# Ledger of designs, part 6: miniprotein binders against Protein EXORDIUM-like 6 (EXL6)

Target 1, 305 residues: Protein EXORDIUM-like 6 (EXL6), of Arabidopsis thaliana (Mouse-ear cress) (q9m8t8)
Amino acid sequence: REPPSQIPNGTLDLSLLWYGQFTPTQKERVHDFIESLNFDAKEGLDPKVSAWWKVVESYQERFEVKDIYRQKKSNRTVAPRIKVKVVRSYVDEKMKYGKELTMGNGEKLVETAIGNMSKVVPVVLLSAQVRAHGVGFCDGTCQHNALAKIKGQKEPRRYIMVSNPEVECPGECAWPFHTADKGPRGMTYQPASGEVGADALVIQLATGLADLATNPDLTKSLFKSETTPYNDDVKKNHESSSMYIVDPATKCTRVFGSGAFPGFTGRIRVDPITGGAFNSHGINHLKFLIPSIWDPKTKSCWTPM

## First folded at step 22 (miniprotein; from a35 with L89I)

Design a44
Fold by ESMFold2, last read:
Structure a44 (fold): chain B 305 residues (1-305), chain A 98 residues (1-98)
Amino acid sequence: as target 1 above (305 residues)
Amino acid sequence: DKITVTVRVTDEGRTKTFKFTVDSPEEMREIMERIREIIEEMNPREVEITIHTSDPELAAKFAMEMAEMFRRMGFTWIEIHMKITNGKITVEIEGERD
């Protein structure tokens, strides 16, 4: 088969583990957000969640085709589409490891989310019942995009962990749906879903997915297939351009729209029906508030509006 | 620090501007009521309300109250813009209906 002339589209398969009790709104909101990442129908409402995801996809433009596939010359680089879908869900409502999670037990949850699947990104969602300080949440950290060593596997696995911050650290990790603990007391909004925890989970998941999908360590997971020759040396033979940064959504923490400053989100819309704050649309005309992403082309935080 | 509020109402391409300067936060209740009266009497399709202040809590409270007023008055497009320059906060609340 001939090598591709440009970077092919990839798939980001998510395996969700729901640890603890979640409301129906929280579960549906997360699923609706994930489905919205690749919803780009012409009749959909703008700004779109998928336009935001295209900024994430654009990070792949740092590679030339020869860097990913064994080819003699590079062709023009066009950002691939990265299709995101949930391929499995696990539920542990009884919380096997209790409410006070440790790093070790957190890694066991990641292992459970992986199961026997060789090509999946585990996403562990911790309910508001969980005291997640023991796995590094709160005090500046509201989501994890990290590597875990998995028993019986040669390579570490990248995972996302998010925690519903509604109880443990809402002023840190549920802003702007809760008054901020640090900095000037500024804007506080109603969540478009009607639940602080549901919309806070979306913000944190969005941040983790963006940081994960822009990390060059994911190149093999995204693009290696049995139908195309893959350059297994890509990460050691290619140095990223200085314009691309690590964790570009975390870089833009608390920026949701143009004009943001401490205590103030930037440009935002208010839903006339619910009073909820939003900056983007997804499937079924649903409204979301999503974080910004560092855009290497403009050297600034890209905002939906 | 002076608190200034500017209200621009637009209907069929015609814009009228009302300006208020207040010396203290206590006067804001009166200004909000006057804004409500302007909108009720003029029945505009577009309204833009701008507050300039150095007080972040006042700016945030004012913005959320004006957005809620727009909701109750049937505005279907409600948008909030913000910026800070040399410690002075500008918040702009826009409403459109019909």
Scores: ipSAE 0.840, ipTM 0.940, lowest interface PAE 0.4, mean pLDDT 86
Fold by OpenDDE base, fold request of step 24:
Structure a44 (fold): chain B 305 residues (1-305), chain A 98 residues (1-98)
Amino acid sequence: as target 1 above (305 residues)
Amino acid sequence: DKITVTVRVTDEGRTKTFKFTVDSPEEMREIMERIREIIEEMNPREVEITIHTSDPELAAKFAMEMAEMFRRMGFTWIEIHMKITNGKITVEIEGERD
């Protein structure tokens, strides 16, 4: 059997855990954003969330997919698509593990998000009621893309955990919808959704998803099959490569458009109706502000605008 | 440090440019009022406002106020550009309407 000339598209099945109380707007914005990732409408306004996601997908080609192709003696280096779907959405309003999270509780949240699904990516969203210092938040990041050891599983599972940007370090996590706590006050915008917590949450989620999807571990999860040998050494080689960086969206934190500098988002659009700032369009012409992504080739942040 | 504000208005292919130079942030209020008057009088479809300053707070505040002004004036497209070069900040606020 001729080896497939192209790597099949990957799928990221997300299992969302809403830990605590969330507003309808928060939930809606998250869902709308996720649906926007693979929404390639020709008639849509530019720039698009989907175009941003294509940049994320391109990382597979640059680092991981290329090696896979080499192994398969394929001459075509087309980046596979990564389809993102929410396959589960679980709400724990009672906060079973309490409001103050520990590292141990954090792991339990990840476990809860996984449930009985072995191939899902758990996404844990923490409400404003949760104190997330115990799991390492307010350490310069507002989201965690990490590995958790899950009971009963041999391999650790990649997860995304997002703290509430309105409560947990809002000067960092909710910028530019909240006044910056470091550096110049700079520009502060209205959120497109009308809720700071919703739009800021999307920024963090977007960052986490981008970082996760560009992680070498994803290649293993998305493209490893019984028929396609995966060389574990590739990961090591990629990590050692000067062109490979970990968490490319995190690296471009607070960069939302070209020309960004401390206190200034870069090129940005303002919705005349809502006054909300945005740099991309999603489903149904919804407006989003999404993070930039580091491009190792250009050694700069790729921006939607 | 001198603050320079440039206002370019375009309507039906005709472009007019107004340049303001001020020495202090306190004078910016007057400039903003003048800008409003210019836009109201000319009723242009396209407006580009540029501020050059070394003061990041001033630049940011000005840009936000101009964007809001555009909203209030019924502009349907608003975009903000920004850059920093050698410590000088340039912010450009663009507005378009039918």
Scores: ipSAE 0.836, ipTM 0.949, lowest interface PAE 0.4, mean pLDDT 88

## First folded at step 23 (miniprotein)

Design a53 (from a44 with K83R)
Fold by ESMFold2, fold request of step 24:
Structure a53 (fold): chain B 305 residues (1-305), chain A 98 residues (1-98)
Amino acid sequence: as target 1 above (305 residues)
Amino acid sequence: DKITVTVRVTDEGRTKTFKFTVDSPEEMREIMERIREIIEEMNPREVEITIHTSDPELAAKFAMEMAEMFRRMGFTWIEIHMRITNGKITVEIEGERD
């Protein structure tokens, strides 16, 4: 028998742009969550944020990814690890474009997050001071995983934009840490960080990262290296797997645990010290509440609990 | 429309069950106080509190109050489970302590 095939591990390099004023807790929470995606030490507490991220990574088991890297076809595939790194962090506390963003100014923020970096995923974080309706938030949308046309580039760039919803639309985009605007007035929880905005940002960022990292358009950016060959011609010669879906975290919106229904998150734990709700652990025993992800193997929303 | 609350207390592998049925949410304050008294009297290491109701606001409020009671009473592992079947909501609040 041949050894199991191994797709090379990839990287997801993030360029963060913090637009507006953020508390230290909000900044630390986002960075701690990102670091927790890479944390899989045995001494860490279960359920782990990284176990959730492994569901995202499993989307790279698609036959087309194996063929792209000229791997031998095998039933014994091992999903690659995707290491997530913040390679740039830029803070615009003065809010160059003001508190009321337009689509055009939103795209300019994406351009700023990209800078001169050709291989990076821009992540724009909007503070609670920002009125983000003009860029599409708060109308059923609490994060963007989208394409933007960038001046001077022939291909559009994929980006993530999240906003702290605690002022503009907390009942839509900060649930379960705020009463929902629509549907049953069900569970509301304390955020594990102590700040509604910090934990809402984590939920929205987790959703955007999961939707982005499962998108096959990112395969070249995730796995290309100077020392590993990349076969651009493979796409012609194989079919797309129907079990994998687009935007698998968005498909599972408002599901955080098994048994979820409108107004109710599903199974969660309550921190005995802080009262904060959580379903996973990260670095330093930190507790997070993270959304579910559509699992192609079970054809259902995968929940940490 | 009846509201049913079941309290299961377990210590050293022995379980005792208490059941409450009421016709209105106004009686829930008395039931929550009775539950607190049961837990104080019996000092169990494990408690499971289950509410059955068709009222989502009541179910959510009850669950949050029971979880907070567990925190104040020194339970170190607190978990909430939920399901809905034909408009009937079941929420289970579990607490464990040493």
Scores: ipSAE 0.835, ipTM 0.938, lowest interface PAE 0.5, mean pLDDT 85
Fold by OpenDDE base, last read:
Order: C-alpha cells, then structure tokens, then sequence
Structure a53 (fold): chain B 305 residues (1-305), chain A 98 residues (1-98)
C-alpha cells in the first residue's frame, strides 16, 4: 500500500510505575510536566515546555522519516508531532523488590509497568528511599532509557527509568537545586515546586523522555503499522550519519540555558515569589526547569533560553 | 584577580551606572551593602547588576544573593545571565518591577 501522503502524528502512551513513596507534589509535578509537553496555548507565557518538546519532535524530520514512509519528497513537510499521554499509573508503595534494586529487579519493574499493555512506554519512577546505584544511578546520571527483554515478547521494549536523587545523590543529580558534588559548588536555586525531589525528578524524566523520543527505534514503534512499511536499511544509514546522536538530552546534561558552564546553569529566571528557578512554562503557567537538547544541525545544546 | 561589579539602574528612562572594583572577596560584603543602599534610595523599576571575576564560587554566591535581594525588594521579574570567556566569568542579574 502506498504510504500516506502525510506522516501521521505519533502518540506515546506512558505507563507509569511509581516505585516507593512519593509525595503528592512529586506526583503532581510529574503529571503537570507531561501534560505541558503538548500544551501549546497561544496565551501561554514564553518560553514554553511545548517548544522544547517541538525540538524533540523535530528529530523525526532529521532522521528523514519522510524517506522511510513517503515515496515522494514533499517540500512542505511538517515534522510529525508526538503526543504524550499517561494511560496508566501504578503505585507500588510496598516496594515488592525492596529498596536495593539490582539490574534483574529493574527489569521486573519494567515488566510490571508494561503489564498487559502491548503499546505502552513503561516509565519506572524510583522514590528517594530507593537505592538505585544497583541499576546504574548516582554514577553520573539518575535516568536512562534502555531496552528490556520482556518475557513472552520477541522484541525488547524500550523503557525509561528515573530516580529521585534527593536522598541518595542530590549533589550529583539534583543540581541546581542542591550544591554540586563535583566541580564548583556552583549556583544553587530553589525548586519552583518547592520540593527538590519533585523538580529533580522532572529533570530526570525530561531527559529520559527526550532521549527516548529521539531514538531511532521510536520512529519504528510510532509510525510502523501494518499499513505503513518501515525500511530497516534506512535506519542503519541514519545511525552512521553526522546527524545522528544517541541521547541528545543526556549529552547536554547540566545545561539549562545559554552560556552554561560548570557550576553555572546558563540563562535562567527566578520566580520572585517562590525563589524557584525555571526556564520554561507549562500548563496553567506552571514554571519548570528542563534540560537542553543537543541539536545535531547546529552542533550545540539547544535551550529554551 | 580584580573583581568588578557594575550596577545599572533605570527609572523613567533615566539610567545611572555605578562601578565597583575590589581586590578581594572579603570586600564584597561592603559592595553588596552599597548596592542595597543605591537601590533603596533610587527605588528604580529596573536594575541590572553585573559581576566580572575569575572566581566561580564568588560569582555564584554573589549572583544568588543579589537575586534574593531583588526578591526581598519586591521585584516581579528576575533573570540571570552568565558567560565565561578566557577564564573570566560574567554574571548579570536583572530585576524589574512595576
């Protein structure tokens, strides 16, 4: 069948697993952030979280998705949008696998997050009480997107795992809401939400989502259908291209605005009421601090500010 | 290394600039007090404070304190700019109010 004239918009259906105890603020902050990704109201204040997400979406165009799914190059190609929605939220306050996670247990959490849903992106959120070193956190990062082999499934499933670093390694993963452990102490700010763990968690989640959504594998998952052919050979070519980058948000870690350097966030705004630092607005004018994203075209970290 | 602090205040289209140069971080407290006094006396709607130093800790601390000062003074818009060039750090703290 002929590919559609227009690449359809994709949807990321997120299944959230809250592993451990989370505060209402933490949960709300995560949900608000996710909802902000596609919130592009004209009346909204700039810069917007949605503008940041548009950059993430633009990676689809950069990977020449049109060549994969279209027979003819249209001069007016609009990058497909990626709508993000939470379709499931599961809470495990009892922490079935304990506070100390192993890699094996991590995979089981992913399985739990997937449940019986075949078309979801599992997002595993680890609370502050969880020792996440066993799954590779607090060693330069507190988030990752990866592939997990799921029992009964032929293809591995991509997942996001993020940790609240507030207790285990705030100096590593909660900057700039906590003093940095490495390098200069740096500039420190209040979190816009009022909770270090909440805003730190959002940074990690944002990083993970951006990295996942820009991964070439996502293109396959989002746009491949029974009616839309996917050429695997094209993927290989793109991976070797100068425009391909793995984990563009992770690459730009600790960059929150223009002019960033070790210990300094870059251009940033401070809420006069709360003292919270932010670089973007979400739903209902909520203020967020979100990471920058590598732009392979400009070979620089793109920031909202 | 010399530390330079510039304070620019704008009110009703009129701009005044104050420049301070200090030789040591210990003198920064006095400068901060002077800045506070200037802002209180002039009661400007817009203030821009810039620090130039090679000391990252000093720059960071100063910027945070100035931002906090703006909050306490009732500024409704606060933004911080920063850059590094050849080891010299520049941080600009901007405050606006109605």
Amino acid sequence: as target 1 above (305 residues)
Amino acid sequence: DKITVTVRVTDEGRTKTFKFTVDSPEEMREIMERIREIIEEMNPREVEITIHTSDPELAAKFAMEMAEMFRRMGFTWIEIHMRITNGKITVEIEGERD
Scores: ipSAE 0.834, ipTM 0.947, lowest interface PAE 0.4, mean pLDDT 89
Fold by OpenDDE base, fold request of step 24:
Structure a53 (fold): chain B 305 residues (1-305), chain A 98 residues (1-98)
Amino acid sequence: as target 1 above (305 residues)
Amino acid sequence: DKITVTVRVTDEGRTKTFKFTVDSPEEMREIMERIREIIEEMNPREVEITIHTSDPELAAKFAMEMAEMFRRMGFTWIEIHMRITNGKITVEIEGERD
């Protein structure tokens, strides 16, 4: 079959596993953020979360996704959109695998998040009650975007795992809503939601989602179908390209606006009512602080502001 | 290292600029009070406060306090800009109200 003339839009179906006890604000904030990714209201205030997500989507164009279908690059092509939806939300308040996680238990959490759904992206959120050292947290990372081998599946599955940023290395993971533990103390802001744990969690989730969505492995999952040919060699070719970068959001860690430097977020707004810091707007005029994304063309972090 | 604070107030197209130079962080409290007085007296719709210093802690603290001041004064729009050049930090706190 001839490859399609246009690259179809992709869909990221997220399966959320809430492992432990979470506040209503945390749950709401995560859901609101995810819903904001594809919320493109013309009458909305700028900057927008959706604009940030468009930058993520633009990576598909940068990676010449058309090559996956052996199509020639056209200057008139628009990057495909990536719709993000929560298709499952599972809460395990009892923490079936205990509070102290091992690597083995971590894999089981991913398996639990996947369940019987073969095409979902598992997102494992760990509560404050969980000790996540055993799965590698607080060693300089606040979220994992990684591959897990799942029992019974031939190919590893990409997952996002986020520890509680308020408990696990808050000086790093909850900045700028918590004082920095490295370098200058710098700027510290109030969270827009009123909960440090909620807004910081969104930052980590956003980082993970951006890194995942810009990963060539995801491209394969999004665009490979029984009816659409996929060239596996394209991935190798793109990896050697100057336009290819791994984990572009992670590369721009702690950059939230233009002019950022150690201890300083960069350009940021403060909500006069809540005192919360933000750099973007989501659904229902909700205010968010979201991370920056590396732009390989400019060799700099793209910032919402 | 000298600390420089600049306050620009704009109302109806008219701009006034106040410049303060201090030699020590201890003098910053006085400057902050003076800034408050200026804003209260002039009641401007737009205010931009800029601090230049090599001390990151001072810059951060000052900016946070000014932002909070704007909030308390009823400013409806608050934005903070920042940059570092050759070890000198510039933070700009902007406030706008109707």
Scores: ipSAE 0.840, ipTM 0.950, lowest interface PAE 0.4, mean pLDDT 88
Fold by ESMFold2, fold request of step 24:
Structure a53 (fold): chain B 305 residues (1-305), chain A 98 residues (1-98)
Amino acid sequence: as target 1 above (305 residues)
Amino acid sequence: DKITVTVRVTDEGRTKTFKFTVDSPEEMREIMERIREIIEEMNPREVEITIHTSDPELAAKFAMEMAEMFRRMGFTWIEIHMRITNGKITVEIEGERD
């Protein structure tokens, strides 16, 4: 048998901006989820958040990542690992642009999260105090994975923005932890963290991270380093349309397990201690509800359960 | 539209099945109480409760109440499965305990 190709591991460096006031549970939940992408849950606790992240990482194999690097030829490819790190956190509890954000002020928050860092992904988290409809939330959109034009830079920057929806639009963006605004009145679950906003933020951040990390336009940023060779010319001829589906986690909105249909999440577990609903295990025996990811080969949502 | 509920209780590899057919939601409270009594009397380690209905609100309410019942009765593994076929909803609620 042939040894697998050795595609170098990548790093996704996040710069977090916490805009408004967040509870300790909300901050801890987000950080614990991010760590759970990198580290396996205890043996026997399945499905794992880290296994879900490996599905996201497998998209790099499907976009022929090894052709981007000067790697030895192989009939096999082993998907690279993507370590997710929080490299900076900024907190703006005073909300310098107020509670009513505009697209322009939203972009200024993205600029703040970037700072002087050339290789970070800015993640702007908006507290429940913020009315975020002016930046596109609560009208069918519960998180942004988008491009921003940054003053002083020629290339636009990819960013993630999430909003805690528990005040402004809980029936749209906090389902299944709140009754849905649309469709049949179906399942409503308790959040495993005890806070609707904390677990809703995790769903939206997970969606944004999965959509971002599967985007072939960002592959160079994930795997380029000063010491790792990268063939920039190969990417110009990449045929990404054959395997890539835009925003594959967003495409599976409201699907959390096999058998999902309107008003029903799909297969799910209920925590006997907290009563909280979950479909995955993270670090420290924590339980999370995370989204499904569209799989173009099966033409269906890949579900944690 | 007929509502059917099947309860399978298992202990030490022995399984017993109870089936209920009802025509109205108000009868469901009596069925849920009967299910609780069956589980209390038989003290099984595994229970599977299946509801078939075309009423999504009834299916969701039943599933959540059965999951909460399992939690309060000391079940340590609680899982909900679902599917829809031609407008007929099936929800299975599973509970396991030591």
Scores: ipSAE 0.840, ipTM 0.937, lowest interface PAE 0.4, mean pLDDT 84

